# VH-VL binders against SHC-transforming protein 3 (SHC3), part 28

Target 1, 186 residues: SHC-transforming protein 3 (SHC3), of Homo sapiens (Human) (q92529r149to334)
Amino acid sequence: LGPGVTYVVKYLGCIEVLRSMRSLDFSTRTQITREAISRVCEAVPGAKGAFKKRKPPSKMLSSILGKSNLQFAGMSISLTISTASLNLRTPDSKQIIANHHMRSISFASGGDPDTTDYVAYVAKDPVNRRACHILECCDGLAQDVIGSIGQAFELRFKQYLQCPTKIPALHDRMQSLDEPWTEEEG
Key: E = the ipSAE of ESMFold2; O = the ipSAE of OpenDDE; V2 = 0.75 times the mean of E and O plus 0.25 times the DockQ between their complexes.

## First folded at step 22 (VH-VL; framework fv_reozalimab_arm2)

Design f1 (from m1 with heavy chain R31K, light chain K57R; at its last look DockQ between E and O 0.37; V2 from the best seeds 0.57)
Fold by OpenDDE, look of step 22:
Structure f1 (fold): chain C 186 residues (1-186), chain A 128 residues (1-128), chain B 110 residues (1-110)
Amino acid sequence: as target 1 above (186 residues)
Amino acid sequence: QVQLVQSGAEVKKPGSSVKVSCKASGYTFTKYAISWVRQAPGQGLEWMGRINPNSGGTNYAQKFQGRVTITADKSTSTAYMELSSLRSEDTAVYYCAREYIGSIYNPSYETDYWFDYWGQGTTVTVSS
Amino acid sequence: QSVLTQPPSASGTPGQRVTISCSGSSSNIGSKTVNWYQQLPGTAPKLLIYSNNQRPRGVPDRFSGSKSGTSASLAISGLQSEDEADYYCAAWDDSLSGYVFGGGIKLTVL
C-alpha cells in the first residue's frame, strides 16, 4: 500500500450521525453531509463560512444529525489519504486526531456549490461513534481531497470485484459498517 | 467569478485538425477537471473526454479514441481540445465545462459528478 | 445513439406540471447520480439539477429532480414561457468510463 497522499487542511470537528448511511438514499446522504458542514461551520468561531441565511434545515436532517464534537476544531492538520485509511494528525506534534480505516468510512462529500472549500466524510470510530468529519480545505484543495478519497474508494471497489472470494460481499462489507466498533482486545 | 472563455469559430477542411482552447479564470485551474462536450446542429450533447489539469490524466470517449487529444497548460490556465482527421460529421459547437466532484459512497462507489460551469461554445465547421 | 434515453419532445401550457423522463442502466443511473441541464436556444447548457434532486443557486423551486432504480425524472411545476428549452439528463457511466447524456427533450410551452 503506497504511503498515500498528504494534504494540509483545517479540521473543524465532527457531528454525530444517528442513522446508518446504508439505510439512506444517495441524495439524503449528500444532504446530511452538506448540512453537517453548515452546522459545524456555524459552531466553530472564525470559520469563514459566510453562511448566507440558508433555508432552515429540514426536520428530517435535524433528526439525523446529533451533537457536535469540536475537539481540535480550527487546527491545521495533515490529512493522509490511502486505500487503507484516512489519517488526521497535527503537523507539529504528530498527535493523531483520528485514524479512520477505509472500512469504517461510508460516505464522502466535496460540498455543494456554496461550500466548495469543504470536505466532509462519515466514519465510525470508538470516540465519536458514527460521525461526519468536516475539513476546511484552503487554496482550492477540496476537489483534490475528495478526488483522492474517491480514488481510494475506487481502488478498493476494483479489488473487491477482482477477488470476490477473498473479500466479504458488498452486503457484508456494508453490514460491517453498521457493526459496533468492538475494541479488539489486543 | 468563474469563467470559461473559448476560442473563436473555426472553418476546416476534411482531413485537417482543429484545436479549440478554453481559458479558465476565477478559480484555481488545477483543482478541477475540464470536460469537452460537443453538439452537432440540431442534435444532442455528446461527451468527448476530460482532463485533470494537475496530473494531466485524461479520459476519452471510445468514439473519439485516437482522434482527440485533450491537454492543459497550467501556466495559462487553458485547456485544449484537438480533433484530427476531421469529417463533415464533426461540424458542431464544442463546449468546455468544469467538472465538479460531489459525493462518493463507499463501498459501492456510487459517485456524483456534474458540470457546474460551461464555456460559451466554439463553432467548428468542416466543409470541403 | 444516446446512452440515456429521453423522449424527443414534450409540451405543456403555462401553469401546468410537466414531467420529463430519463432512462438508463445499472452502469449509469442505477449506480450514479443524475444531473439535468437546461439549454436555452442559442446558448450553452446550464446546470439545472445536480445529485438527482439538488438545485443550484438561482434555479427556481418549480424545478425538481427524482431518481428511482435506473430511471430519473425532471418535474417542472407552474410551467412558464421561459422554460421553453432543451433538457438533458446526464450521468457517469462506469462501463464506458465516461460521462453520458440523454438524447435531450425539446420542451415547448404552448
Scores: ipSAE 0.795, ipTM 0.887, lowest interface PAE 0.5, mean pLDDT 91
Fold by ESMFold2, look of step 22:
Structure f1 (fold): chain C 186 residues (1-186), chain A 128 residues (1-128), chain B 110 residues (1-110)
Amino acid sequence: as target 1 above (186 residues)
Amino acid sequence: QVQLVQSGAEVKKPGSSVKVSCKASGYTFTKYAISWVRQAPGQGLEWMGRINPNSGGTNYAQKFQGRVTITADKSTSTAYMELSSLRSEDTAVYYCAREYIGSIYNPSYETDYWFDYWGQGTTVTVSS
Amino acid sequence: QSVLTQPPSASGTPGQRVTISCSGSSSNIGSKTVNWYQQLPGTAPKLLIYSNNQRPRGVPDRFSGSKSGTSASLAISGLQSEDEADYYCAAWDDSLSGYVFGGGIKLTVL
């Protein structure tokens, strides 16, 4: 059982990922994450100075990343991590920004330790399709967040291998995807 | 300030065991895995294994499977490496190192990491 | 011995650019990020490059990393006497299910 853990982080936005991450090696996935963070941070006020001057993105990376969605950019949010999902809410819990069931998440990556703590993850939802979601964390918090995500992945993987009578049914876990990202219209 | 402080040098006889400690400070101990790496005199670095201090889960290099035991004590923020059936070739400096997580993958939880902070090393001499 | 192959030594003069190589396979460098560690004599290793080409705080920009296929390189421009050290490439290896270091390369500054 994972009861979940909640962090307060800043949501920077997301950027569409045009290919399945399973078709890409780990090194390429890491480069995609870094490029996604860079592009979203350059577009978000108050996060612009997080990265040093960068070379133009490669043709491979440009072909993999699509358009950004900066809805909720710069907003403080509550992130709840459990074995079932990553759930992003406004601090008052009145609005769901995103709810990503674990089967819909392909990977998570930590940010650059030298400048700003980031966590990025690639997930599917009805609003953003497959996208890389970017979280800005307090100093030191990013590794707590990525470590909790890793623990959730590990526990889910080990439960799958054991097949105990307490393994949650897929239908129960799929229900956490029923609240899509809100529309662009205000 | 992240710090890993290891126990002092040890002199051991062949066939005995050694247990090296690694006390962590300046960060949340349970959120970072600890690896152990050794280096024989004049030789390169050799990864021995790792522990996730939160779950207690371990992974050992094949060469050391059956001889190495890595543990962690959450209450003291201390990791331990015990190597048994010591031989003269086990004479080395033993390092603990903190893992920094780069990426974690689903559906299997494969992890891409590197060692951002290292202990000062513990010299273990296996001498007749 | 190591599945990551490095030449045993390299040398250069102050101010020169030197390139240190590391050869692996599809089970390591070909699919995983490459890290580099510097070890001065009598000291613990220090992270020099992570995630193929990223520098931690305090590492000068004259150190750069790259990779191509199953090989990786560490370049040092403006070579200085303090750069005399052993340099290790490292990566996770899927076949061994373990973290692996190259055999190390001794860099001498003449």
Scores: ipSAE 0.470, ipTM 0.737, lowest interface PAE 1.9, mean pLDDT 82
ESMFold2 (binder alone), look of step 22: mean pLDDT 91; pTM 0.934

Design f2 (from r6 with heavy chain R31K, light chain K57R; at its last look DockQ between E and O 0.47; V2 from the best seeds 0.66)
Fold by ESMFold2, look of step 22:
Structure f2 (fold): chain C 186 residues (1-186), chain A 128 residues (1-128), chain B 110 residues (1-110)
Amino acid sequence: as target 1 above (186 residues)
Amino acid sequence: QVQLVQSGAEVKKPGSSVKVSCKASGYTFTKYAISWVRQAPGQGLEWMGRINPSSGTANYAQKFQGRVTITADKSTSTAYMELSSLRSEDTAVYYCAREYIGSIYNPSYETDYWFDYWGQGTTVTVSS
Amino acid sequence: QSVLTQPPSASGTPGQRVTISCSGSSSNIGSKTVNWYQQLPGTAPKLLIYSNNQRPRGVPDRFSGSKSGTSASLAISGLQSEDEADYYCAAWDDSLSGYVFGGGIKLTVL
């Protein structure tokens, strides 16, 4: 994957995730991220998709998602995906919006049928703590983006599997995702 | 617009091998894994294995370990499945299918996916 | 046979609602999403339901999926003659480290 693959996508914002992805089963992780997409899409004027009236979220989902942050909402960004990080920049590269090291990213997901142009990922950062970040990936780009994220996850996981002690390496990787993010470790 | 076109029907003798091709078009080939699924006459669907065309990494169902080889050629956007030491019970229709990624968990690399596009199938008959 | 169990057949009359089931375990349906595939006679399978209950574009809303515990169900309301097909549930299985299909259920429309 080398220096990474770059996409131009729209950043919609993020929403707090109040529980570690490690503490949830896979199906629940997916439901939370899809709910996060829906909430942020409804909050951003002119966002593509999500025109249908929605059911109220379950009490469990409401307890896991916190406040949204719509700073930079609707901005076109340059997203670079590498085995090291997801890097979000303004298209002219004058400002880094976020740099999420792969160690700080736990989960990525697409949306519901009415939000198929979206990709979300859960990461820690110094501003939003643990949050689900929402990307609008028009023109079928969403699968390319999540596929590249998946490639980065897979390559990192294969590196950990080459460790002589499989279980300790997995514990270290999962434990770092539960710890608060710091600038020194990022 | 996404399309998977497979090679034609084959008739084989026991003990030989068969190689089925699956030509992809209408999408970025390296961004989607390809799975192979077979269906014996009157039977259900059986997953055989998959390949990630970007890395070239293949994974196989336990039942087919040692007999199946799945490969991909990025330059022609084509996946291949080769099954060796054929037996009469390998008579089946063989499908390729594109994996659509739903969700991915990083720490232990788990992927939720399904098959959104299928090839037309390739009939392989293994007879005396 | 498969770790995902489906009854071998079901039938219904046009206009009725039919429900077909899929039973699994904690290593598959209990923790993973369930997908459903329709296979019309002589054709390749087609994705019918994904992520437990989501319909791809072009699939009629009379098809619906649900999941509870380690079991999943596909419901077809307003049954039509073209719904006569084989239906497969499917999910990833952690114990097998592989994708698994149910044995399939042949639905006949009387």
Scores: ipSAE 0.667, ipTM 0.788, lowest interface PAE 0.6, mean pLDDT 85
Fold by OpenDDE, look of step 22:
Structure f2 (fold): chain C 186 residues (1-186), chain A 128 residues (1-128), chain B 110 residues (1-110)
Amino acid sequence: as target 1 above (186 residues)
Amino acid sequence: QVQLVQSGAEVKKPGSSVKVSCKASGYTFTKYAISWVRQAPGQGLEWMGRINPSSGTANYAQKFQGRVTITADKSTSTAYMELSSLRSEDTAVYYCAREYIGSIYNPSYETDYWFDYWGQGTTVTVSS
Amino acid sequence: QSVLTQPPSASGTPGQRVTISCSGSSSNIGSKTVNWYQQLPGTAPKLLIYSNNQRPRGVPDRFSGSKSGTSASLAISGLQSEDEADYYCAAWDDSLSGYVFGGGIKLTVL
């Protein structure tokens, strides 16, 4: 990915995730992100998601998803994806919406067949704690975006496999995602 | 509506090449990878390879490496699969399918892919 | 020689519950999600289950998928005559850097 790839997308906000992704199975992780997309789209005025009457969310999903933060909702942003981070900025690059280090990102998902224009990812940050961030990707960009995120994940994973002695064990990597975000005072 | 429409049936001689087309419609062609899968008579499904139409990057199953070429024409929203040095064992129905990327779990790179739309299939018969 | 292993055939009577198994390894089912495809006679495969246990639109709820370890299972409840088809499990395989299918199972409704 080099310096990273940049997409123009719409930020819809985020919703708190009250459980560690590590503690969940893959299917549940996927369901959480898809439900998050649904909830945030419903909450954001003008979000094109004509949510056809979805089945009521399961009690389980409702217990895992917390409050929404709709700060910056509806804004067009520049999303830069690299092996280091997901960086969300205003198009003029004057304001940082979020900078999520790759180590803080546990899960990423495209939408379901009904929400193909959306990408969601779960990240930890000091402001939102653990939250699922929702991106509306116009013009069919959603698969490109999730593909790029996947490539970043893959590259990091390959690096781990090649240098197991220098990189925390997979277990440690997973645990690091559950640790409170401490600003490394650079 | 998403559709993948493939070219018609082919009859080929051993040693020749076949090129099957898959025209995509109802979505942005460059945004989804296309895979090719074949099925010999009475046999199971076999993945041959994939292409990212945006980048033009193709990946092939090891079994077909050097013999299969997958390409994409963005201008016509058409993917192609060319198989050379045909053998009788290559007699099969060949399918194109749209690949959808679902989810990825970062720590372990557990991933989710599926084929959500399929072409109708192209019968290729290799006979002397 | 399918990378994923399925029984070659299964059968059931209308209204019964049938379970189809799929066995893999750590490089595929163990580390990737499983999809299921239904292929009716003379037709192209159709996505039946994705992401281990998710149903596409239009797939009846009598179809369910599950995954545990390096194995996956498709369950069909309330078997109907229209369910007579071939069923394939599938997953990405990291060791092969490619998509892999089970050998397929022919389900007969008696």
Scores: ipSAE 0.790, ipTM 0.889, lowest interface PAE 0.4, mean pLDDT 91
ESMFold2 (binder alone), look of step 22: mean pLDDT 91; pTM 0.935

Design f3 (from m1 with heavy chain I101L; at its last look DockQ between E and O 0.46; V2 from the best seeds 0.68)
Fold by OpenDDE, look of step 22:
Structure f3 (fold): chain C 186 residues (1-186), chain A 128 residues (1-128), chain B 110 residues (1-110)
Amino acid sequence: as target 1 above (186 residues)
Amino acid sequence: QVQLVQSGAEVKKPGSSVKVSCKASGYTFTRYAISWVRQAPGQGLEWMGRINPNSGGTNYAQKFQGRVTITADKSTSTAYMELSSLRSEDTAVYYCAREYLGSIYNPSYETDYWFDYWGQGTTVTVSS
Amino acid sequence: QSVLTQPPSASGTPGQRVTISCSGSSSNIGSKTVNWYQQLPGTAPKLLIYSNNQRPKGVPDRFSGSKSGTSASLAISGLQSEDEADYYCAAWDDSLSGYVFGGGIKLTVL
């Protein structure tokens, strides 16, 4: 697996997604990520998103998007994209903000025509559960970022098609991630 | 503002080649794919191919495979479409369009992209 | 022949609701998003609907898109004279590894 592609972007935080992307149609998935971009940008001070008064979000979208986690919001990060994972780290301290295995990432969006500088992706992790992570990508970098994510998705998909016998394990593992993390009360 | 400005009208003989240019401005040229679409008189839109200006990677419609060449010059932010072995049936308005990649769904690789900006079109007439 | 199938023509009166259909297959509409383009006479196509049902800035809300299975629809409510145009559905096709258009519908406002 090559070292992947690295971009410098701004992390804006994430917002919880209360429904599985699998249970939604593509249009709804897209709407959720776009709404997430809007909400997080509004919540983060200094986020250039002059959000003109968008129409109030639909009740449906509001029911799917949960609380925002703005930890690390506004930080410049190195984003490394590979077939294995999306790795988010601080350039200076090499602090890992997030390491999302590609299997845990269900959806990615390059924003809408009004939010072309943003990339959002939905991932599962122990800290944020299922969340949409928002990246601000300067100078039109958003298309490169989403393109790279897409390439990673494509490669994985092709691998999956070539090894159909491994299909149940991936499906089962993704289903197992939907199992509530029972806090083992140790 | 994003603009795609195409070269002027062309009149060509059968068997010759035509090269149409599409100059992009108002955005970073290397970050968006460019597609070429043609439209014969009174007919519908027909996708010909695409290029990623950064990588130089191309996709062509099967119908035009071997006859169409799409290139990009990063230094001038210009995409080109060359069509060889011209026939009367190649008489059309040729459009360049910028592609926008919207969303991708991982397990099935469902993709969402569209043409958000179009050139004004270039009329190519193939006549004896 | 266009990979996506559209009726060649549609018509309506001002104020009427008109629906334009687009039929595809599992390799395109069934697995990809649908876009709609409006082409006014003598002009380049313009993006009208993206991602099945999203409107770009400046597109009136009387335009709406929907997708179900291997079919998509464009609905125009409150038809206006300026809506007279050609309308094309489009999608990526995995089997062709390329973008495909419908044959286009000429919408006439009577």
Scores: ipSAE 0.827, ipTM 0.901, lowest interface PAE 0.5, mean pLDDT 91
Fold by ESMFold2, look of step 22:
Structure f3 (fold): chain C 186 residues (1-186), chain A 128 residues (1-128), chain B 110 residues (1-110)
Amino acid sequence: as target 1 above (186 residues)
Amino acid sequence: QVQLVQSGAEVKKPGSSVKVSCKASGYTFTRYAISWVRQAPGQGLEWMGRINPNSGGTNYAQKFQGRVTITADKSTSTAYMELSSLRSEDTAVYYCAREYLGSIYNPSYETDYWFDYWGQGTTVTVSS
Amino acid sequence: QSVLTQPPSASGTPGQRVTISCSGSSSNIGSKTVNWYQQLPGTAPKLLIYSNNQRPKGVPDRFSGSKSGTSASLAISGLQSEDEADYYCAAWDDSLSGYVFGGGIKLTVL
């Protein structure tokens, strides 16, 4: 499913998301990712975006976001986007920071005019469970990054549709993203 | 400076086709989808469809399925909209618009976007 | 016509606050972000509000957007003569699998 595309971006960190994206409407998903960007940027000195202080989030938004993980905060990383996964590695490519298979990624959000340098995505993994991962992109790169993620999502979904007798039901794909973290080893 | 420049006005007869061009400049053409929106005289805006110039993937509004073809040429940074079997009610101003991609939901591939830059519009008049 | 319903016209006087409405459904405004476009006479539309309530660079802060349930509103405070235009709400609609515009509101400044 092709070799993918690689960008150099800054990893800001992640914050746990306590509800599945399927259980939320699209507007609420976007609000959650904006709040996640804001919280992680406030916790990482020197982050771009020039965020203004905001009113406290609603009780609903506060109940959806959990603990942040800043272990790799501010690190320049290689992000490889393919239809199989989003892969985050150190610049020398010797350490994998995260590898999120497409089946574990539910949502991605690009920057808007007041956050044009950011891309966020929500994924599950054994370490962070469901979390929103925040990437700071260079000038103009954020739309390239979100566009490449979108193309990977689209191509994978079209592959899913092209085998109608062998395509797993959409319900099965949605259920896998709603599942709590589990060990998948045999 | 982002700019979308469309081809000039056209007068067409019923039953013919029209092909409108939209040349993009000031940004990386393949990174943004292009939508086409029309506006009949005295009427509102009507979305016709879109193309992802990188993949060539298209989505068309149900009303125009079978009559509209949207294409893109990466080498010239130009999008095209062709509308066939023209009728008098197809008289309108046709706009191209650049999509700013806001958010994407993966499992069912759903997107949320808005149009941050628009072409100047192309008047197409269909009359006999 | 569009699944998004707007009154056909509205009016106000300079300095007044005007609220422009848009009604939809759970397949669009109820679950998606709402965008607003301004169209001055004889010109192409222009993005005025995106993502429910965000202003692009260059849009004055007298324009504000909001949504509640399946309805959205655009408020214009300190109304000025240059605000005379058509205003369109817009959103993605899941049931139509397409982008939809409201019918548009002609705002007249008296």
Scores: ipSAE 0.678, ipTM 0.796, lowest interface PAE 0.6, mean pLDDT 85
ESMFold2 (binder alone), look of step 22: mean pLDDT 91; pTM 0.939

Design f4 (from m1 with heavy chain R31S, light chain K57R; at its last look DockQ between E and O 0.46; V2 from the best seeds 0.69)
Fold by OpenDDE, look of step 22:
Structure f4 (fold): chain C 186 residues (1-186), chain A 128 residues (1-128), chain B 110 residues (1-110)
Amino acid sequence: as target 1 above (186 residues)
Amino acid sequence: QVQLVQSGAEVKKPGSSVKVSCKASGYTFTSYAISWVRQAPGQGLEWMGRINPNSGGTNYAQKFQGRVTITADKSTSTAYMELSSLRSEDTAVYYCAREYIGSIYNPSYETDYWFDYWGQGTTVTVSS
Amino acid sequence: QSVLTQPPSASGTPGQRVTISCSGSSSNIGSKTVNWYQQLPGTAPKLLIYSNNQRPRGVPDRFSGSKSGTSASLAISGLQSEDEADYYCAAWDDSLSGYVFGGGIKLTVL
């Protein structure tokens, strides 16, 4: 990925995720992100949320998804994807919406067949704690975006396999995702 | 509507090459990988390889390495699969399929892929 | 030989529940999601189940998928005559850097 790949996408906001992705199976992780897409799209005015009446979410999913943060919702943003981070900026690049280190990102998902224009990812940050961030990607960019995220994940994983002594064990990597962001009191 | 339309049936001699086309429509061609899968008569599905039309990056099954070439033409939204040094065992229906990336779990790189749309298939017969 | 192992055939009567198994390894089913494809006679494969247990639009709820360890299962409840088809499990394989299919199972409705 080099310096990273940049996409112009629409940020729809995020929704708190109350459980660690590590504690869930893959199918549940996927369901959570898809449900998050649905909920956030419904909450954001003007989101092409012709979500046909989906079956009521399972009680389980409802217990895992918390409050939404719709700050910056509907804003066009510059998304830069690298092996280091996902960086979300305003189009004028003056304001950082979010900078999620790759180590803080646990899961990424495209939409389901009905939500192919969306990408969701789960990240930890001091502002939103653990949250699923929702991106609307126009013109088929959603698969490009998730593909790029996947490449970043893959590269990091390969690096881990090549240098197992220098990189925290997979278990430690998973734990690092659950460690609270201790503000280094500088 | 998403459609993958493949070229017509081919009859080839042993040792020759065949090039099958897959024209994509109804979506952004460069955003989705295309896979090729074949099925010999009365046999199961066999993955041959894939291409990312945007980057041109390819993956091939080891069995076909050196004989198969997968290409994509962005201008025509068409993917191609060329198989050389044809043998009777290459007699099969060849399918193109669109690959969809679902989800990825970062720590372990658990991934979710599937083929959501398929071409109608192209019958390739290799006979003396 | 198919990397994923499926029984070659299964059968059931209308209304029965049928389960089709798919066995793999740590490099595929153990670390990747499983998809299921239905192939009706003379047709291209169709996505039946994705992401282990998700149904595409138009797939009846009588079809369900599950995964555990290095194995996956497709369950068909309330078997219908129209379910007579070949069924394939599939997954990405990290060791092969490619997709792998099961050998396929022919399901006969008696």
Scores: ipSAE 0.859, ipTM 0.905, lowest interface PAE 0.4, mean pLDDT 91
Fold by ESMFold2, look of step 22:
Structure f4 (fold): chain C 186 residues (1-186), chain A 128 residues (1-128), chain B 110 residues (1-110)
Amino acid sequence: as target 1 above (186 residues)
Amino acid sequence: QVQLVQSGAEVKKPGSSVKVSCKASGYTFTSYAISWVRQAPGQGLEWMGRINPNSGGTNYAQKFQGRVTITADKSTSTAYMELSSLRSEDTAVYYCAREYIGSIYNPSYETDYWFDYWGQGTTVTVSS
Amino acid sequence: QSVLTQPPSASGTPGQRVTISCSGSSSNIGSKTVNWYQQLPGTAPKLLIYSNNQRPRGVPDRFSGSKSGTSASLAISGLQSEDEADYYCAAWDDSLSGYVFGGGIKLTVL
């Protein structure tokens, strides 16, 4: 991705993820991000009736998700995807909503059949700690967005594999996405 | 809307090579990987490999490593699969398919994907 | 021999419920999502089920998928003549570093 690729999407908000993605298997990571989409969409005014009907309870999955942050909910934003970062700005570029370096992003996922317009990604930052960020990608662009994210992940990973010490660096890269576990409210 | 159109049937001699084309339309070609899957007569599906059209990066099934080359031309939105040193066992229908991305794990680059659109298939017959 | 094992055939009559199995290992079904493809006679495969149990638009709800441990299943309720096809399970396999398909099962509707 040279200078990056830019999309106009809607930012719905984020929800804290209380477990490291490394500590979960791949299908569980996908399930938690889809639950995160459901919870954030429920909290933001604007309804898709079919999506709201698909909020099955899961106490195990729900214990992994924490507090939501809807500070920028519903804003149209410019999302720039490069090998360095995911950058989210207002369209006038006067406010940075988030800037996540690729090393701080662990996972990206699409929605279920009734939420095909959504992309979620899990990243760390000082404000939200580890959180799942939800994007609504108008005009059927969700696969273009997640495809660009995937290409950025792949290019970074291939650059990592070119290193002489790739196995220690892989372990270090995975550890840098972790944080000490915070205890749930009792 | 989304369409993958493959080149026509080919008859080849053992020891030669074949290059099958797959022209994409109705979507942003560089945003999706393309996989190639073959099916010998009366047999099941066999994944051969894939290409990221933006970077040109490829991954091949171990069985085909060294014999298959997958390429992409961004200017024509076309992917190609070339299989060399053909044998009669390579007689098959060859499909291209677009990868639909489910989820991606960044640290170790693990991806779940499936094939949401398929080409019509290209019959390759290897005989003397 | 595919790393994903399916019975070679199954049959049923219209209105019946048929369950098709797919057996794998920890390097594929045990840790990855399972997808199912339908191939009608003389046509290219078509995505039927993805991400274990999700249906693409246009796939009727009488098709359902599930997985447990290293096994997956596809259930077809209210069997119809149009369901006569080959069905393939599929998943990524870490040991092979590749995408794998089951051997396929030919479903005959009597």
Scores: ipSAE 0.668, ipTM 0.780, lowest interface PAE 0.6, mean pLDDT 85
ESMFold2 (binder alone), look of step 22: mean pLDDT 91; pTM 0.935

